# Ledger of designs, part 44: VH-VL binders against q9hc84r5073to5261

Target 1, 189 residues: q9hc84r5073to5261
Amino acid sequence: CICSMWGGSHYSTFDGTSYTFRGNCTYVLMREIHARFGNLSLYLDNHYCTASATAAAARCPRALSIHYKSMDIVLTVTMVHGKEEGLILFDQIPVSSGFSKNGVLVSVLGTTTMRVDIPALGVSVTFNGQVFQARLPYSLFHNNTEGQCGTCTNNQRDDCLQRDGTTAASCKDMAKTWLVPDSRKDGCW
Below, E stands for the ipSAE of ESMFold2; O stands for the ipSAE of OpenDDE; V2 stands for 0.75 times the mean of E and O plus 0.25 times the DockQ between their complexes.

## First folded at step 17 (VH-VL)

Design v1 (framework fv_emapalumab; at its last look DockQ between E and O 0.03; V2 from the best seeds 0.00; counts 0 for: pae O 12.3 > 2, placed apart)
Fold by ESMFold2, look of step 17:
Structure v1 (fold): chain C 189 residues (1-189), chain A 122 residues (1-122), chain B 111 residues (1-111)
Amino acid sequence: as target 1 above (189 residues)
Amino acid sequence: EVQLLESGGGLVQPGGSLRLSCAASGFTFSSYAMSWVRQAPGKGLEWVSAISGSGYSTYYADSVKGRFTISRDNSKNTLYLQMNSLRAEDTAVYYCARDWGYYDSSGYLDYWGQGTLVTVSS
Amino acid sequence: NFMLTQPHSVSESPGKTVTISCTRSSGSIDSNYVQWYQQRPGSSPTTVIYEDNQRPSGVPDRFSGSIDSSSNSASLTISGLKTEDEADYYCQSYDSSNHWVFGGGTKLTVL
């Protein structure tokens, strides 16, 4: 099961359904319906402002968040001397390429491409600030995913599954329902 | 300033192959998805292929799937289109175009190259 | 997939307003965002509207985009027409396989 996003708004679900979605909030990309494998969850925050930037900053980068067991991994991009570089926060602490803890492996390739592997689950997530890809094995996650990445069922007919458990006519409409409320952001609650 | 410069167009026989290049400058190339769009003489625009900023995801129009391969070399800021098994119907001006995808863009083609002409005829 | 249908041509006098329609053949026009591109003769296309109704930086505010769900169409409206607006205009959206679908194009003539 492979879910991807490119161009900031173009999505391909785990079962290959394509759609476009614009959002300035945090959304659930994927979470387990039933917590079978460490309660794995993926979130995309389209306006991630760090403590080094004010909440009123004109632009903030995207951040991809991975929740697994009690760990919180944030993948984002920062500017270093006018050049974009990857920034990985592991439980709110910046970490470097090659970091490993509790079965989670972190890599940075080049300057902006970040990779997280969870070998026990066969899970791989990549993100460079604008493009992500999440690989989940069908054998472990079949019938147990929901979010903007859809279901991992080998059936595109149920890919536009909304938060209320119903299937939307289009995945653009489904994607809105996966909003994570955040009263600190205009229009995100 | 953003610049996109296509090259590699020319005359080729049916069944032949051609590789197009698009040299990019003035922006962080690896942060943007890129597309190829073509326009047959006197006709409208037709999307051909797209590739994500990392190069991991690729997309093709049904008319070229299996014959064309999009790729990129982010270390050289260059987009490529390998065109195999060319047909007369592939005759067109080929444009490379940048996808605006940072922060709040939905992926519109915000900068286009000048185009390179590919002519497939016997 | 679906088609985007545009009028073949449209004309209007300088200073007037013109609207170019883009009708989706199947499924809802609201399913995916609509973009608009301008192509002057002998030139590369440029974007004038993205995400239904947003203007890229540098595009005059006399260009506007809209969606009409009841007619299942998008529209590009150009007010205060200038001779430099004479061009071909293409709408574009995405099908369910994330392919880019272009309309057939509309030739705008400014008399």
Scores: ipSAE 0.006, ipTM 0.476, lowest interface PAE 12.3, mean pLDDT 83
Fold by OpenDDE, look of step 17:
Structure v1 (fold): chain C 189 residues (1-189), chain A 122 residues (1-122), chain B 111 residues (1-111)
Amino acid sequence: as target 1 above (189 residues)
Amino acid sequence: EVQLLESGGGLVQPGGSLRLSCAASGFTFSSYAMSWVRQAPGKGLEWVSAISGSGYSTYYADSVKGRFTISRDNSKNTLYLQMNSLRAEDTAVYYCARDWGYYDSSGYLDYWGQGTLVTVSS
Amino acid sequence: NFMLTQPHSVSESPGKTVTISCTRSSGSIDSNYVQWYQQRPGSSPTTVIYEDNQRPSGVPDRFSGSIDSSSNSASLTISGLKTEDEADYYCQSYDSSNHWVFGGGTKLTVL
């Protein structure tokens, strides 16, 4: 199952359904319906601001968050000395390419393409600020995912699963239901 | 073989200053975060400070914040701890230790030096 | 922030099994972030258990770590106790502010 987002707004679900969605908040890209493999979840934050001095840019870049077991990995792009660079936070701690802990591997390809691997699960996630891709083994995650990436069922008919468990007519309509409410963020409730 | 060798310890009066050094060898120094951990005589371990591999990120225990400064010179494979406004309670053996992994923060300490004794006494 | 509380001392005969507890005062203890260090008299600390209850190379399998969520504690278990195991043992973790937190240490005496 491969879920992708490109151009900041174009999505392709695990089962290959394409749709366009643009939001200004944080959304659930994917989460396990039943926690079986570390309660894996992915989020896209469209206005992530890091407190890191290194990442302290005059902008709030998009950030992809990966939650696995008790770990939180944040992938974002920041400006360093006038150049864009990938910034990986592992439990809010900046880590370098090649870092690994508890079965999670992080790396940066080039300058901005960040990768998270969970070899034990065959999971890989990439993000460069504009393009996102998550690869999950069907054998492990089938029929146990929900979020903007939809279901991993090899059936596009059920891809637009909403937060309330119902299936929307369009995945665009489904996508907005996966908003993570945050009253501290304007319009994100 | 990974080696860490602390130096700079000694006797200093309260309010005084001291600078510790830790010479590292046997590994790519700049790739690892480093920490200072101290142990008062007959007491337990207390983390003091940490610095990322690049030197950009620094972390301090509340007990030393504002008084101690951790730094490193990667060209010299040396870790430093500038200690100002020293107090009697700062008396301890100070260990430098290597953190695991490649990151700008702390983890677990996989290698320790032999330590250098700092005694703050009037 | 939190504290890690260990018993001051434990003792046991050679060949027996001993367990040293490490209780976290607040927040949930997590094996992924708990380490155990051994410090023999007159020596520097060495790691015996690190993240997810793993053993570094050279540490015998007599040493094992565990977590008890109900008591919010980690435990170091040493089976087949040997005289060389006599040492101080410290648990360690860190908080979200990237501060290392050590337990108070436990003196293990091999009788």
Scores: ipSAE 0.000, ipTM 0.530, lowest interface PAE 12.3, mean pLDDT 90
ESMFold2 (binder alone), look of step 17: mean pLDDT 90; pTM 0.914

Design v2 (framework fv_emapalumab; at its last look DockQ between E and O 0.04; V2 from the best seeds 0.00; counts 0 for: pae O 12.9 > 2, placed apart)
Fold by OpenDDE, look of step 17:
Structure v2 (fold): chain C 189 residues (1-189), chain A 122 residues (1-122), chain B 111 residues (1-111)
Amino acid sequence: as target 1 above (189 residues)
Amino acid sequence: EVQLLESGGGLVQPGGSLRLSCAASGFTFSSYAMSWVRQAPGKGLEWVSAISGSGYSTYYADSVKGRFTISRDNSKNTLYLQMNSLRAEDTAVYYCARDSGWYDSSGYLDYWGQGTLVTVSS
Amino acid sequence: NFMLTQPHSVSESPGKTVTISCTRSSGSIDSNYVQWYQQRPGSSPTTVIYEDNQRPSGVPDRFSGSIDSSSNSASLTISGLKTEDEADYYCQSYDSSYHWVFGGGTKLTVL
């Protein structure tokens, strides 16, 4: 099961349904319906605001968050000397390419493409600020995912599963239901 | 054409209050963050306050925090600045400005009003 | 928090090139977050350079921005200086709290 987003707004679900969605908030990309493998979840924060010692000024770039067991990995892009660079935060701590902990591997390809691997699960996630891809083994995650990436069932008819458990007519309509409410962010409630 | 027109400036005594308004036109007002920037006579620019497009998020310079309140009425395309407990050092021309790219860019003030003068003096 | 420091004044003859510096006191300077504003006497500020040294429509290509990481400074360069360029120029950035920070401004006199 491969879920992708490109151009900042174009999505392809685990089962290959394409749709366009643009939001300004944090959304659930995928999560396990039943926690079986570390309660894996992915989030896209469209406006991730954080302080960085290497950044000239605060910016709120997109950030992809990966939650696995008790670990929190944030992938985002920061500006360093006028150039974009990948920034990986592992439990709120910046880490370098090649860092690993508790079965999670992080790496940076080139300057901005960040990768998270969970070898034990066969899971890989890439993100460069505009494009992400999540690869999950069908054998493990089949019929146990929900979010903007839809279900992992090899059936596009059920891809537009909404937060309330119903299926929307379109995945665009589904997508907005996966908003993570945050009263600290304008319009994100 | 984008237009911003400030009003409400005038003479006020120290400790007094004043409310500035900025009438906006020529763009979708609610889609843009707005800022107030002031300039004391013969001095430089000082950012005062900003407000998100919806009005939900507000930001203040330390120099005015707790005394000034920024707000907006998107149905009227109007930005406001309520100034309380005014001080002599608040004397300045107050500009309203549109913040382009509140979310999708670093943001810069792409349009400015002509300003309204606030004089705080006994 | 940081400050942006500009020279108080600069002067140059018409047709020449002038550079106005903007030095950041802490944190790394980045062109993606530096803006320059022009304020002619008796007028409101207008943007001449914004994010990543871009020029707004209507701003001539005589105006350009640059970054010097070694000095942690941004610079506004005006080539082919014209009398109409006489103005105050302000650099600007912002911090993690979305507080805008302006430089002190530089008065450019065209001799």
Scores: ipSAE 0.000, ipTM 0.540, lowest interface PAE 12.9, mean pLDDT 90
Fold by ESMFold2, look of step 17:
Structure v2 (fold): chain C 189 residues (1-189), chain A 122 residues (1-122), chain B 111 residues (1-111)
Amino acid sequence: as target 1 above (189 residues)
Amino acid sequence: EVQLLESGGGLVQPGGSLRLSCAASGFTFSSYAMSWVRQAPGKGLEWVSAISGSGYSTYYADSVKGRFTISRDNSKNTLYLQMNSLRAEDTAVYYCARDSGWYDSSGYLDYWGQGTLVTVSS
Amino acid sequence: NFMLTQPHSVSESPGKTVTISCTRSSGSIDSNYVQWYQQRPGSSPTTVIYEDNQRPSGVPDRFSGSIDSSSNSASLTISGLKTEDEADYYCQSYDSSYHWVFGGGTKLTVL
């Protein structure tokens, strides 16, 4: 099961359904329907202003957030002396490539591409500020994912599962239902 | 006010090279993805290439892959298109355009330059 | 992987309503957002509709966009047609390889 996003708005679900969705808020990409593997959850914040306040006066970068057990991992980008660099926050603390804690491995590939592995689950997530890919094994996550990344069922018919448990006519319509309310952002309530 | 000013167009023989520039002002250049779009005389619009705000990610239409290279210099607020191995089919007005998308995302093209003409003729 | 087909030209009288179609050749029109651009003679393009049916700031509300899943098409509708609306109009979407795809363009003539 592989979910990806290109260009900030072009999605391919775990079962391969393609759609375009543009939102300026935080959305649920994936979460477990029933907590089996530490309540694994992925979020995309399309306007993450806390890490680059001085460089982001006009626009803020994206951040991909991973919640696993009691750990919060944030993958984002920041501008350092005119150079874009990846920034990984593990429980709000910046960490470097090679960091490992509680079964979570963090890597930086090149300057901006960040990777998080959870080897016990066969999970990998990559993000470079514009493109992400999340790989979940079907054997562990089948019938237990929901969000903008859809279901992991090997069946595209049920990919557009909305937050209320119904299936939308298109995944573009489904994706807007996965909004995470945030009163700090205009129109994200 | 957002401004995009293309330059570097001209007359070139087939197989030749040109480098287009797009000078940007009135916005935080490094926060926006940029595109090149071309329009052959009397024809419609054709997307050519895009680059993320940082320059990390680049994208090309199949018709130009391997011949054109998009780049940017964020310290000079300038977008570039290096065009090699030019063909008669590359004759067009080349526009630079700003992508309205969230940081490095693909959105719609909200501001366009005036265009620069590239003519490739034998 | 797909083409967007538009009529080559349309014409209508001032004050009336015109609709310009944009038909996707393969895959669903619903899969990706559709944008519409206006290009007046001698000018660069400007956006009049984004994300199927949204208007950028400053675009009059007589411009509207819609999607028809049954015909696999998008439409740009201009009501209360004015002579200043005379232009070429392009629809645009994305293919499965995430390349930008433009329609062939429609010349709108205001009679």
Scores: ipSAE 0.007, ipTM 0.567, lowest interface PAE 10.8, mean pLDDT 85
ESMFold2 (binder alone), look of step 17: mean pLDDT 90; pTM 0.926

Design v3 (framework fv_roledumab; at its last look DockQ between E and O 0.34; V2 from the best seeds 0.00; counts 0 for: pae E 10.7 > 2)
Fold by OpenDDE, look of step 17:
Structure v3 (fold): chain C 189 residues (1-189), chain A 122 residues (1-122), chain B 107 residues (1-107)
Amino acid sequence: as target 1 above (189 residues)
Amino acid sequence: QVQLVESGGGVVQPGRSLRLSCTASGFTFSSYGMHWVRQAPAKGLEWVATISYDGSNKQYADSVKGRFTFSRDNSQDTLYLQLNSLRPEDTAVYYCARDHLTGYSPYYFDYWGQGTMVTVSS
Amino acid sequence: AIRMTQSPSSFSASTGDRVTITCRASQGISSYVAWYQQKSGKAPKFLIYAASTLQSGVPSRFSGSGSGTDFTLTINSLQSEDFATYYCQQYSSYPLTFGQGTRVEIT
């Protein structure tokens, strides 16, 4: 199961359904429906992004958050010594490429592409601020995921699963239901 | 290196207006949220306003809502704070500051300008 | 608004001293606390975020701790360049708020 986002607003679900969505809040990309493997969840923060497609072209900044067991990994981009670089926060602590803790491996490819691996689960997540990709083994996660990445069932008909457990007519409509309320962010409640 | 330079401060009478500018350099300005923070003479720091990377989201302190307007021109790497209906209590050094992170904004400030002084007095 | 009550307002210390500054939030704010250093006539300098994470380039003698409502900034072995005013700041919710500051003076 591979979920991707590119161009700032283009999504491809685990089952290959493509749709366009642009929000300016934090959204659940995926989470386990039943916590079987560390209660894995992914979030994308779009707080400073607009609904405009042009925002992506203007380097719409994002952060991807990975929650696994009691660990919190944040992937984002920042300016370091005059250059844009990937910034990985492991439990709110900046870590370098090659860092590993409790079965989680982090790395930076090039300057801005960040990677998180969970070898025990065969899980890999990449993010560079504009593009992300999450790879989950179907054998472990099938029929147990929800969020903007949809379900991992090899069935596109159920990809637009909303927070309330119902299926939307479109995945664009589904996507906004995965808003993470945050009173700190204007319009994100 | 990251640099923020404020300008536009001065001495004005109550009820008047000023326009502050903050010119950024040394980083991709359009990727970062920005803030204004002020400090009255011999007083502490007070958050004034926050603006998203593209200006689509804005937050204001209650003390300035309806009077101050925050904007930015990413083509010029410049922030603007329009100060209207100024009051004596608005007297302060005004700092522009950058968000620590792109995208995910924790709303704390890693780089600050030198500040520009605004004095409102009769 | 969330109030950040900082203590003490000021105190004197000597080089080599262990210094502790406290900040108390009026409500639970998890670890959404940053600390700044401001020297006289200068802009604030960013020190700590997430209550306990040091910004790159900040000396290791600085440390932060706390969660919920009580937070502390500690300077192990105070140096001459550390005499300044320190501010805590919460970013749990808008409006963003600062403590009133703690001035660390030389004895």
Scores: ipSAE 0.015, ipTM 0.597, lowest interface PAE 8.1, mean pLDDT 89
Fold by ESMFold2, look of step 17:
Structure v3 (fold): chain C 189 residues (1-189), chain A 122 residues (1-122), chain B 107 residues (1-107)
Amino acid sequence: as target 1 above (189 residues)
Amino acid sequence: QVQLVESGGGVVQPGRSLRLSCTASGFTFSSYGMHWVRQAPAKGLEWVATISYDGSNKQYADSVKGRFTFSRDNSQDTLYLQLNSLRPEDTAVYYCARDHLTGYSPYYFDYWGQGTMVTVSS
Amino acid sequence: AIRMTQSPSSFSASTGDRVTITCRASQGISSYVAWYQQKSGKAPKFLIYAASTLQSGVPSRFSGSGSGTDFTLTINSLQSEDFATYYCQQYSSYPLTFGQGTRVEIT
């Protein structure tokens, strides 16, 4: 199962459904329905790409958060000397390419592309601040994913499942329901 | 060198207003969330308000909601805190502070200003 | 709101002493704790984030630990410039809240 986002707003679900979504809050991309594999969860924070940055949204910084067991890994992009560089926070501590802890490997490819691998689960996640891809093996995660990336069921009919368990008419409408309420961010309730 | 300088404090009667300012230098102001934190005389620290890097999102402590308004002018590298309907319990030194990183995880205050004193008394 | 409770409220110490300050959260907050030092008449100074990570330029005699609800700031060999009030602060959720402070005083 492969979920991706590109151009800042174009999504392809684990089962291949394409849609566009332009939210400016934090959203659940994927989480386990039942915590089988360390309660793996993926979040995308769009807060720094406001609605007023429409055509430029593909280049504004975002943060991708990975929660696994008790670890919190954040992938984002920062400006260093007027140049974009990848920033990986492992439990809120900046780490460099090649860092490894508790079965999680992080690396930086080029200047901004960041990669997190969880080899025991066959999971890989890449993010460069604008484009992400998350790869989960079907054999481990089938029937156990929910979020903006949809289900891992090899069936597109159930991809637009909302947080309340109902199917939306479009995945654009489904994507809104995966809002992470954030009392720190106005309009993200 | 990161520098934050508050101004606009003073002595006012209950029910009146003040406007505090904070000028920033030594960093890319428009990339950072900013905060106000206050400290009553001989008391601890109390978070007051937070504003996002572009000013579009604001958060307030319950004790000041509806009375205080936080804004920023990124062209002048300046923060403003409008203090309306002031009460004696608002008496404090008011600090502006910078959010440590532009990411969504860290909401703590890596650089602080010198503070400006607000006294509300009859 | 998440309450942060510091202990002790004050601590008398001599240069060279090991000082330990605790901070307890009213609910689990992972490692989302920062520590600050405030000298009399001055603004707070940021010391530690993520419960245990020292800000650049902070002396290595300072250390932090903990996760969940219980957190500790330790000064392993107190220096004369370390006499101050110390605050913990949670940033797990709004409202952002501080402990009530711990004064470290000269014996």
Scores: ipSAE 0.006, ipTM 0.513, lowest interface PAE 10.7, mean pLDDT 83
ESMFold2 (binder alone), look of step 17: mean pLDDT 92; pTM 0.937

## First folded at step 19 (VH-VL)

Design w1 (framework fv_trastuzumab; at its last look DockQ between E and O 0.07; V2 from the best seeds 0.00; counts 0 for: pae O 13.9 > 2, placed apart)
Fold by OpenDDE, look of step 19:
Structure w1 (fold): chain C 189 residues (1-189), chain A 123 residues (1-123), chain B 107 residues (1-107)
Amino acid sequence: as target 1 above (189 residues)
Amino acid sequence: EVQLVESGGGLVQPGGSLRLSCAASGFTFSSYWIHWVRQAPGKGLEWVAYISSSGGSTRYADSVKGRFTISADTSKNTAYLQMNSLRAEDTAVYYCARAYYDSSGYLEYFQHWGQGTLVTVSS
Amino acid sequence: DIQMTQSPSSLSASVGDRVTITCRASQSISSYVAWYQQKPGKAPKLLIYAASSLQSGVPSRFSGSRSGTDFTLTISSLQPEDFATYYCQQSYDTPLTFGQGTKVEIK
């Protein structure tokens, strides 16, 4: 199952349904319906502003958050000394490429492309601030995912699963239901 | 304080055109979806159209498709409803409204409404 | 299109009465239902969202419930300021649709 987002608004679900969605808040890209493999979840923050010792706070880029077991990994592209660089936060601590902990591997390809691997699950996530891709093994995650990435069932008819468990007529309509309320963001509560 | 103020209503002949405005204040305009809802005199509420202020995504009721155009200008925090080929049945008070979010996601419930502007289509 | 069949179209009640208004959806729409109150010459006011969530600032005498495709607005004890027209609305799919309305009049 491969879910992708490009151009900041174009999505392809795990089952290959394409749709366009643009929001200004945080959204659930995918999460396990039943916590079987570390309660994996992915979120996209359209605006991410966090003070870091290694990054300038002048820009609020998109951030991809990965939650696995008790770990929180944040991937974002920020300005460092006038240059765009990938910034990876592991439990709110900046980490370097090649970092690994508790079965999670993080790496930076080039300057901005960040990769998170969970070898035990065969999971890989890439993000460069504009393009996102999540690869999940069908054998493990089929029919146990929900969010903007859909259900991973090899059936496009059920891709538009909404937060309340019902299926929308379009994935565009589904997408907005996966908003994560955040009182810190205007229009996101 | 969130405010929506409609304007542009008036009397127009059948086949005529009007453009309504919805001026928003007190919130980040580009972060919300703006809807138009109308109410004929003595009748119920009818959804007309919505727009994503930032993305420009739009949808229309079948009763107005091809005749009405919803748009937004983020620089002015204003949404518009261009109404062409007006008919007598388009006579109504036109409200603009803002939807909101909660834990269930983006909910197209109307938490904030304007005061409305009257459009009368008559020969 | 999803139809919201609202009943009754009107009712007469007295202060202190329990008032119930029902809206039936033409299909399953989960809990994507809101209730509005409208007074003459005014815009609608949101009372309930998500079928049973009370909007902030709305008196607790108002409540919403769901049973399948049946949605109910209840006023536990009608107050003088509650005489108005009420509407249900579904937000499950476009076009967004409203019930026909229920006018609550003083007996």
Scores: ipSAE 0.000, ipTM 0.541, lowest interface PAE 13.9, mean pLDDT 90
Fold by ESMFold2, look of step 19:
Structure w1 (fold): chain C 189 residues (1-189), chain A 123 residues (1-123), chain B 107 residues (1-107)
Amino acid sequence: as target 1 above (189 residues)
Amino acid sequence: EVQLVESGGGLVQPGGSLRLSCAASGFTFSSYWIHWVRQAPGKGLEWVAYISSSGGSTRYADSVKGRFTISADTSKNTAYLQMNSLRAEDTAVYYCARAYYDSSGYLEYFQHWGQGTLVTVSS
Amino acid sequence: DIQMTQSPSSLSASVGDRVTITCRASQSISSYVAWYQQKPGKAPKLLIYAASSLQSGVPSRFSGSRSGTDFTLTISSLQPEDFATYYCQQSYDTPLTFGQGTKVEIK
């Protein structure tokens, strides 16, 4: 099952349904329906603001967040000497390529592409600030995913599964139901 | 200086095929999305298709889906629109355009356009 | 599909006049609207993006605004070079759609 986002708004679900969604909030990309594998969850924050950026910035970069067991991994980008570089926060602490803890391996490919592997689950996630890809083995996750990435059921008919358990006529309508409330962001609660 | 140059237009009979090219220069081709927008004589603008410049994602208007194929060759900085099973209503000036992009990725506004190439579908 | 209903279809105005063109979306689309100018035989030119942001190099006599699903392009003091057809465009969802155009003729 492979889910992708590119261009900031174009999605391909785990079963290959494509749609366009624009939202300025944090959304659930994927979470387990039944917590079988450490409560694996993926979130996309479309406007990730740090305290240092808030004073002058009109926009903030995207961040992809991975929750697994009790770990929180954030993938985002930052500027270093006028160039974008990947920034990986493991439990809010910056880490380098090759860092490994509690069954999670992080790496940086080139300058901005970040990769997280969870070998026990066969999971890999890549993100470069603008494009992500999440790969989950069908054998482990079939019938157990929900979110903007849809279901992992090997058919597209049920890919637009909304938070309330119903299937929307379009995945754009489905995608907005996966909002993560955030009172710090205008219109995101 | 960003430049987009369309070519490959001409006269073709209904049911025929034609391949349009959009040659790009003055920007990092692999970082941008290319759209095709058409305008029938005396009519308004109609969006046709897009491709990510890496070729990883495509989307089509319903009026052309299954008949047109958009592609890109990054080594030539060129996008293509293969048009099959052409119909009279496909007669138009075809523009390629580069979408405006920022870090949010929300803005599909066309700040750069080619000059267009005319496709005429007539018996 | 999101329909963009543009009015008027044409207008005539004198140099120095204030000109207003309106575009209504068939649903809520936030501020995902652009405005283009197209002169005969030429490709469209971006004037306004995100409903109200002026594109670089566009004269300040052009402005855009939003009220709900209504979007407005204003030319504060029409110049001879402003004769053209103007289009609105939504970028909220694919298929991207345009208004039908407003032809501005200078008397």
Scores: ipSAE 0.007, ipTM 0.496, lowest interface PAE 12.8, mean pLDDT 83
ESMFold2 (binder alone), look of step 19: mean pLDDT 90; pTM 0.930

